# Designs tried in a protein design chat: VH-VL binders against Counting factor-associated protein A (cfaA). Part 17

Target 1, 212 residues: Counting factor-associated protein A (cfaA), of Dictyostelium discoideum (Social amoeba) (q54z64)
Amino acid sequence: QFISIQKYDFSGNCKNSSDSASSFEASSESAAICMQNDLLSGIVTNEGVCLIFNEVPTTFIISTKGDYIVRSIYDINDNNCQGGIIENKAIEIDECFVECADDYHGSTYLFSTETSLNYPSNTFMEISYNGECDGQWKTSFNYLQYYIVNKCNVAHEIETHTFSVGCNSTSSWVSEYAGEVCTVEPTVTTSYPIVDNCGDLDNSNFIDYCNI
Below, E stands for the ipSAE of ESMFold2; O stands for the ipSAE of OpenDDE; V2 stands for 0.75 times the mean of E and O plus 0.25 times the DockQ between their complexes.

## First folded at step 11 (VH-VL; framework fv_libivirumab)

Design e3 (from d2 with heavy chain S31D; at its last look DockQ between E and O 0.03; V2 from the best seeds 0.00; counts 0 for: pae E 13.7 > 2, placed apart)
Fold by ESMFold2, look of step 11:
Structure e3 (fold): chain C 212 residues (1-212), chain A 124 residues (1-124), chain B 112 residues (1-112)
Amino acid sequence: as target 1 above (212 residues)
Amino acid sequence: QVQLVESGGGVVRPGRSLRLSCAASGFTFSDYGINWVRQAPGKGLEWVAIISYDGSNTDYRDSVKGRFTISRDDSKNTLYLQMNSLRTEDTAVYYCARGYSTIFGLRYKGMDVWGLGTTVTVSS
Amino acid sequence: DIVMTQSPLSLSVTPGEPASISCRSSQSLLHSLGYNYLDWYLQKPGHSPQLLIYKGSNRASGVPDRFSGSGSGTEYTLKISRVEAEDVGVYYCMQALQTPYTFGQGTKLEIK
């Protein structure tokens, strides 16, 4: 099975009884809250793969009965998830997972499981995989991350800077905007060639894929 | 076993009301959105109404809006369809059908459990 | 309302041979998330409908792998690789993209 994590545009309000930046816990809500907004990006991963989620090293495991996902959080410097779990959180499958940074900033996620590999069209994707440097990633991949092309994303959860992702057959790019919406004119655009970065020694590979 | 059982059908005159019930068993009712689907004699399937798992979202086919009301009572594991101002074209077998999350697209995994149906006949 | 059109409306198949049923929608069923919101149902004679395929290509629990769904946008196909006697009945496609959900007219599958 695969774990799918979809990040949606945040339109919620994270106010609590405090006037300061809140320590709101993630909450499980109806997926209708997520689905009323645009999908912006996502992750598809195998169980137990170490990845950086919300700035911390993390693994995800489907529960024994398949009714929830366990998020295991590791030390910030444990980029291979080998230094011991510091916290476990249970996440409902097919529920809207809301994680607040402060009263007005946060992220909304929809966690699901899938029996086959699925990912949206009109995306720029990066795939982490093991094995041969031949680009045949689907049978050996660790996880993939995607961004919907031409969708406006908040760059930092606390700040109101925005960005969008684009790609074509030869390049990908990130356009950054000053302000809360992606305007016609970006302040900076950074372009990257579409690459297959492969290293035999570490057997850790990634490829870029413009799925238009 | 996972079951849905409809009841409350019958023969009524046009303009009258009926209330259909759908009793759920063998699963956690409050985790699911539920649909009503009908089938007129000798005809195909026709979706009627939906209610989300938490009851916060409902919708109806146009021909029944304002006349039919879908509701749920999770303490009784029961779905209802209140049918007012019945018309002869409402004559059908009415099925309740379970969805996992039926009002939003990503959580929609089809209508995987159906009841046996209850017959409503509206005739003058 | 999204109009769903099935073809053929009737199909007679020799046991062990393949069958194919087409479904066309009046507008795209492809959500911005990249999934196609098209289900397939079978109503066997004397039975309630049963789910075969959801969201274009996902087989429902307990459905044999001889059933497969494919297609995107406005055109979808249900294939049965080897028809068996238990497969007789009426097949319906249904769009689940937006309410009101709408079914196709149905395709009656019979054994020759």
Scores: ipSAE 0.006, ipTM 0.436, lowest interface PAE 13.7, mean pLDDT 79
Fold by OpenDDE, look of step 11:
Structure e3 (fold): chain C 212 residues (1-212), chain A 124 residues (1-124), chain B 112 residues (1-112)
Amino acid sequence: as target 1 above (212 residues)
Amino acid sequence: QVQLVESGGGVVRPGRSLRLSCAASGFTFSDYGINWVRQAPGKGLEWVAIISYDGSNTDYRDSVKGRFTISRDDSKNTLYLQMNSLRTEDTAVYYCARGYSTIFGLRYKGMDVWGLGTTVTVSS
Amino acid sequence: DIVMTQSPLSLSVTPGEPASISCRSSQSLLHSLGYNYLDWYLQKPGHSPQLLIYKGSNRASGVPDRFSGSGSGTEYTLKISRVEAEDVGVYYCMQALQTPYTFGQGTKLEIK
């Protein structure tokens, strides 16, 4: 079983959320709300895999009955999720929820489970896998993170900072904007090579992939 | 064992050239960007240059641009720093340090491997 | 270039007591994706530098949990909850947001 986490464009439904900035405070909505053309990014991961989710080491596990996902949050310095769990949060499967950063900013998420590895087209992906650097990542897959190319994202903690991700066969890039929308000229664009080699730390390998 | 080992340091007069080497072992050399960092006697750390994992991209501090050239030979797992037109202010211990990052920061974990350094002395 | 400023430049600490070092950058080190590209390094006497903290708050492998990094934007702090004799050396902050990478002046930590 794979866990799929989709992040959608935020509509701005947050109210007085700054006072209760919990790790994962969200309001639940129907899945139909998320299933629109405003997908921004996502993660596909195996159960129990340690990954950085919203800058925090996190694991996701499907409940025994399969009716919800348990998010376990670890210490910010516990990059391998080996220490104690700081917080557990139950997440409904196939339901949308909004996580608020403040009264005007938040993120919309959809959690689902899949029997096969699925990811969308028109994405830049970073894939984590174990084993040899032979490109056969699907057989030793840990997680993959993807961004829909050319979609406008709001920076995590900066209201007037937005960015978009693009890629081609040789490079990926991040365009940063000094505004709430990505409609003006970017202030800076940083390019990076597509990396198809591995040898990263924590006994994990990484591949970058432009899926367009 | 993951390690970097610098060599090639020495004493030279101003205007002369020197070539430093950094031998890597214990990891896939070609997967990482590598830095040169130097430290003048009794002073702090100073970044000098970087080369990308495949050698396609390099960058330097302004004070060494046009004089220093960073390169790598992956077949030998070796990093180089060609230093021309040396100046007295280039006197320092030179370290090679492993570093790599991605746009999402997932693969950046600082300069986590350092060599023991090699000493370069430029004096009249 | 991004200018890094550390404070204090030196401190003497009694073993078992906490220590705190500040690092300020001339511009924000917060990337659009939310990562703070600020590292902390320790150079013990007669040794090469070693990584303590990367990306603001992530402790490097083998680093004791008494070390912690915090901060965002232009202000960062390295804390040692209980200083030990082996912690003696010079601490450097470094921005890795863009080249040229730049270090702080260094903070010399001594034991009283």
Scores: ipSAE 0.023, ipTM 0.582, lowest interface PAE 6.5, mean pLDDT 85
ESMFold2 (binder alone), look of step 11: mean pLDDT 92; pTM 0.947

Design e4 (from e1 with heavy chain S31D; at its last look DockQ between E and O 0.71; V2 from the best seeds 0.00; counts 0 for: pae O 8.7 > 2)
Fold by ESMFold2, look of step 11:
Structure e4 (fold): chain C 212 residues (1-212), chain A 124 residues (1-124), chain B 112 residues (1-112)
Amino acid sequence: as target 1 above (212 residues)
Amino acid sequence: QVQLVESGGGVVRPGRSLRLSCAASGFTFSDYGINWVRQAPGKGLEWVAIISYDGSNTDYRDSVKGRFTISRDDSKNTLYLQMNSLRTEDTAVYYCARGYSTIFGLRYKGMDVWGLGTTVTVSS
Amino acid sequence: DIVMTQSPLSLSVTPGEPASISCRSSQSLLYSFGYNYLDWYLQKPGHSPQLLIYKGSNRASGVPDRFSGSGSGTEYTLKISRVEAEDVGVYYCMQALQTPYTFGQGTKLEIK
């Protein structure tokens, strides 16, 4: 099974929460809405893969009954998730929720499970895998990350800075904007080549892919 | 061996021009954005300019905008910095530095390869 | 421009003792999906700068494990668990989130 983590345009209100948890604690009473047209980005991962989520080493596993996902948080210095788990959080599957940064800022998420590997079209993605450079990355797949092309994202949830992602067959780019919405004119656009890097002795095979 | 080698530094009077070169070897030059970073005598590091892997995106620190032009010739694996209207405050050692990344940061490894530097002295 | 502020600007350390250098940014360096665009560089006397740490905590190739980076958002720390004579030089943090890329002022480390 695969775990899908989707990030949506912020739709909640964190003001009703009586719990003044830290910026990244999931303790919101706000109603949240995850509409397909509001999807911005996501991760698809296997269970137990160590990755950085919300700044900390994290693994995700599906509960024994398959009715929720366990997010396990590790010490900031435990980059391989080999030490003890500091905290577990239960995340309801297929339930839209918000993680609050302050009264008016947060991130809106939907966690789900898939029996086969699925990801949206019209995305730029980067895929992490192990094993041979034989074109069969799905057999040794770790996780992938994606952005929906030409969607406006808030870069820092409590500051007025936005960006959008684009790509074609040879490059990807990030356009950055000074305002709260992505205006027609970006402040700067940074381009990156589309590459397939396999067998690098610096670890981890990866593939860039423009899925349009 | 992955290498960057700067050249073209020298002593010039204010208002004159120099062109710096940075020759790359041992890696696929066209996959990387390249930076110029400088260091005035006795001072810290100061970023100067960047050019994207295909040359389509450039940016500069404000104090050199309109005077300096970064460019690349991938057929020669060479980065250039054209420095016009030089001022005494442009006196520094100039380094080229390779910086490769993607928007997800998986292949971003900082400025992982630096040249040895070339010295520019602007004095009257 | 993002302002990077290092502390201390100099330190003297007895060989074998730990050292710690702080770096503060004027705005968050965190990008989507949890990556911090903060690097650490060392310039040894008479040499070009060399990368030590990238993305907040990742050691560059060939960097000894006595070097570690930590922090997130606007506050970052470089630690050396046991200072050796070869560690002398000037340490710089740099943000790689937005152009113009900006360095801290530098921290000179000396052996006493």
Scores: ipSAE 0.013, ipTM 0.598, lowest interface PAE 7.3, mean pLDDT 82
Fold by OpenDDE, look of step 11:
Structure e4 (fold): chain C 212 residues (1-212), chain A 124 residues (1-124), chain B 112 residues (1-112)
Amino acid sequence: as target 1 above (212 residues)
Amino acid sequence: QVQLVESGGGVVRPGRSLRLSCAASGFTFSDYGINWVRQAPGKGLEWVAIISYDGSNTDYRDSVKGRFTISRDDSKNTLYLQMNSLRTEDTAVYYCARGYSTIFGLRYKGMDVWGLGTTVTVSS
Amino acid sequence: DIVMTQSPLSLSVTPGEPASISCRSSQSLLYSFGYNYLDWYLQKPGHSPQLLIYKGSNRASGVPDRFSGSGSGTEYTLKISRVEAEDVGVYYCMQALQTPYTFGQGTKLEIK
């Protein structure tokens, strides 16, 4: 089974939740409500794969009964998730969660499990996979992360830095904006090649993919 | 062997021009953005300019805008820095440094390759 | 421009003892999915700069495990668990979030 993490545009209320830090708070909203918002980005990962999620090395595992996902948080310096677990948190599947940055800003997440690999179209993706450098990542991928192209994302503080991602068959690019919105002219656009790296990390390969 | 080699430094008077070169070898030059970083005598590091992997995007520190031009010739695996209207404050060792390939995921790995530098001295 | 501030500016350490250097940015260096675009570089006397840490906590190739980077947002730390004579030089933090890339003032590490 695969774990799918979808990040949606924020539409919740974070009032009086400034002390929540990086913890997910379950909302009373259903998965359907989450999906009504604009999808911004996401991750599809295998169980137990170490990935950086919102600043911290993290693994996700499906419970034995399949009724929830266990998020394990590791030390900030443990990029391989080989040390001790700092915290475990249960995440209910197919429920909406809100992560608040402050009283007025946050992100909405949907966690789900899938039996087949699914990812949305109109995305720029980076895929981590093991094995031979033959581009057949679907058979051996660890995780993929994607951005919906031309969607406005918050880098960290919405007031200071937003960005959008685009791509074509040869390049990807990031347009950066000063402010809360991406509707104004970007301050800078940086282009990157679409790459297929072999051996980028220990026993892992990486490939960029523009799915348009 | 991955390598960057700077050349073209020298001693010039204010207002004159110099053209620095940076020859790359041992890697796919066209996959990387490349930076110029300089260091004045006894001072810290100062980023000067960057050019994207395909040369379509360039940027400069404010103090060199309009005077310096970064460019690349992928057929020669060479990076250039055309320096016009040189000032005394431009005196420094100039390094070329391999930079970003992407800001996504694990592909960005810092400025992981540096040249030995070439010295530019601007004096009256 | 993003302002990078290092502390201390100089550090004298007895061999075998740990060292710690702090770096502060005027704005967050964090992108989505948790990558902090903060690098650490070392310039040994008479040499070119060399990369130690990229994206906050990743050691560059060939860098000993006694070096470690930590931090997020606007606060970062480079730690050396056991300082050796070969660690002498000037350490720089650099933000790579946006141009112009900006360096800290540098921290000169000497051996007692």
Scores: ipSAE 0.013, ipTM 0.565, lowest interface PAE 8.7, mean pLDDT 85
ESMFold2 (binder alone), look of step 11: mean pLDDT 92; pTM 0.949

Design e5 (from e1 with heavy chain S52W; at its last look DockQ between E and O 0.58; V2 from the best seeds 0.00; counts 0 for: pae E 4.7 > 2)
Fold by OpenDDE, look of step 11:
Structure e5 (fold): chain C 212 residues (1-212), chain A 124 residues (1-124), chain B 112 residues (1-112)
Amino acid sequence: as target 1 above (212 residues)
Amino acid sequence: QVQLVESGGGVVRPGRSLRLSCAASGFTFSSYGINWVRQAPGKGLEWVAIIWYDGSNTDYRDSVKGRFTISRDDSKNTLYLQMNSLRTEDTAVYYCARGYSTIFGLRYKGMDVWGLGTTVTVSS
Amino acid sequence: DIVMTQSPLSLSVTPGEPASISCRSSQSLLYSFGYNYLDWYLQKPGHSPQLLIYKGSNRASGVPDRFSGSGSGTEYTLKISRVEAEDVGVYYCMQALQTPYTFGQGTKLEIK
């Protein structure tokens, strides 16, 4: 099975907890609440695959009963998830939870399991796989990350840094804004080529894809 | 063993041309973007140019645009830097360094492989 | 161009003592799911530069755990918990967010 992580926009009230930056404190809510908001980004991954999630190396595994997902958090410098587990956290499947950055801003996440690889349209994606460079990445799929194009995301400081992602057949780009919203003129736009050739470090393959 | 080896440095007069090479071994050359970084005597590091994995994209620092050309021959696992109209300020040790970036940054792990450098001296 | 500013430009440290180097960028280097496109490099005397930290806080292969990178946005720090003689050299921060890639001025670390 695949694990799907969807990040949604959030416009509700938040409780600023005393917890340090990446404790992933969240209030559980129904999946419907998440889906009522705009989808911003997401990850689809196999179990046990090491990936960066909210700046932290992490793996996700479905419980034996299939009733929850276990997130294993590793040291910030352990980008291959080979060291000891710093923390395990249980995440309810098909439930929405809110992670607050401050009293007024946060993100909502929906964790689900899927039997087939699904990702939304209007996205820019980067896909990891270990197969041959023949375009059949689905057969050796590791994980993919995607951004919904032209959606406003909070980078770090919501009041001073937001961004949006766009792409076409040849390029992708990130537009940064010095504000809480992405409706003003970007302060900077950085462009990248679409890489549709396989290759990566440590014998992993990566491919960029603009799905518009 | 993963390795980059620069060559082609020398002493030239201003206005002359020089072609540097960087031979790669121990990894899939065609999968990586490669950079040239230079260091003037007693000075800091200065990025010069980059070429993407397939050569489809290149970029340069402003001071070398129009004069320098970065290219690659994947069949030879070799990176090149054609330097024309050389100036005294181009005097430096030139390093080739492996590295590639993307928006997601998953494939970027810094410039993790550097050559030993080749010295270019532009002097009258 | 993104301007990178390091401080201090030089420091002398007693072996076994900690060291800290700061790097500031003229714009944020943070993207995606928290990737900061900030690298730290060390150039030992008479040697080529070598990667210490990539993407803000990830130690490169073979780098001792006494080295650590932290920071986000426009402020970054390289820390050495216990400086050793082999740590002598010039340290550079570099942004790899966009071309032209730009380095800090360098910080020369010496042993007292």
Scores: ipSAE 0.052, ipTM 0.684, lowest interface PAE 4.3, mean pLDDT 85
Fold by ESMFold2, look of step 11:
Structure e5 (fold): chain C 212 residues (1-212), chain A 124 residues (1-124), chain B 112 residues (1-112)
Amino acid sequence: as target 1 above (212 residues)
Amino acid sequence: QVQLVESGGGVVRPGRSLRLSCAASGFTFSSYGINWVRQAPGKGLEWVAIIWYDGSNTDYRDSVKGRFTISRDDSKNTLYLQMNSLRTEDTAVYYCARGYSTIFGLRYKGMDVWGLGTTVTVSS
Amino acid sequence: DIVMTQSPLSLSVTPGEPASISCRSSQSLLYSFGYNYLDWYLQKPGHSPQLLIYKGSNRASGVPDRFSGSGSGTEYTLKISRVEAEDVGVYYCMQALQTPYTFGQGTKLEIK
């Protein structure tokens, strides 16, 4: 089984600073909506694979009964998830939820499990795989990360930043905008060649794929 | 046992040319972008140039554009800096340093390996 | 070009005491995918530079836990919780957001 993590356009309400005593019983009063047309990006991963999620090293494991996903958080410097787990969080499967950054900003997620590998079209993807560096990534797949091309994304930590991702057969690019919407002319566009890199550490290979 | 070793430094008069080499070992050279960074005597660090892993993307500090050319030969695991029309202000220790970036920045870990440096002195 | 400004430019610290170095950029170094493209390097006397911290807060391999990086956007701090004799040298911040990459002026750390 694969774990699918989908990020949607923010739809919740994070107003109400955290309760005076942080408690698993208390939650912000937010209504999260995960409509397919609001999908921005995602990750498809195998269980136990170390990846960076929300800027921290993280692993995801499906619970023994398959009824929730365990997100394990590692120290910011533990880039291979080799140290001790700092925190575990249980995540409901197929339930749209919000993770808040502040009163007005957050990310809307949907976690699911799948028996076959699925990912959307019109995406730029970066795939991690093991084994021979020959582009045959499906046989040794670790995880993939994707962004839907030409969709406006809000940077979580800076309310004045937005960006979009584009690609073609030879390159990918990020266009950055100073406003909360991508209607202002980009302030900068950074281009990258399509990569097919073999790893030296931990034997992980990476390949870019413009899935248009 | 990841290593970068610079060579080709020396004393040269202004207006002349010099070619620096950076030999790589212990890692897959073709997977990395490599930088040249220099340090004038008693001064701070100054980035000079980068070449990305595929060799098609290069960039330079303005003061060396048109005079310096960065290149790589992946079959020899070697990075080069061709320095033409040398000036006295180019006098420095030159370091090569590996690093690379992808669009997601996932594998960016700074310039994590540096050479020992090679000294270039441009004087009359 | 992005200008990087360090303070202080020199620092004398009693062994075992903390030290703090600030770095300010002329524009935000926060990348669209949430990373701060600010690195910290140490050049010990007579040696090549070595990476300490990358992407604002990530400690490089082999760097002691007493080193930590923090900050976001335009303001960044390197902290040493307890300075040791081997920490002597010049500390540089560098932005890696866009070429030309640029270093701060350096901060010379000495033991009292």
Scores: ipSAE 0.267, ipTM 0.696, lowest interface PAE 4.7, mean pLDDT 83
ESMFold2 (binder alone), look of step 11: mean pLDDT 93; pTM 0.958

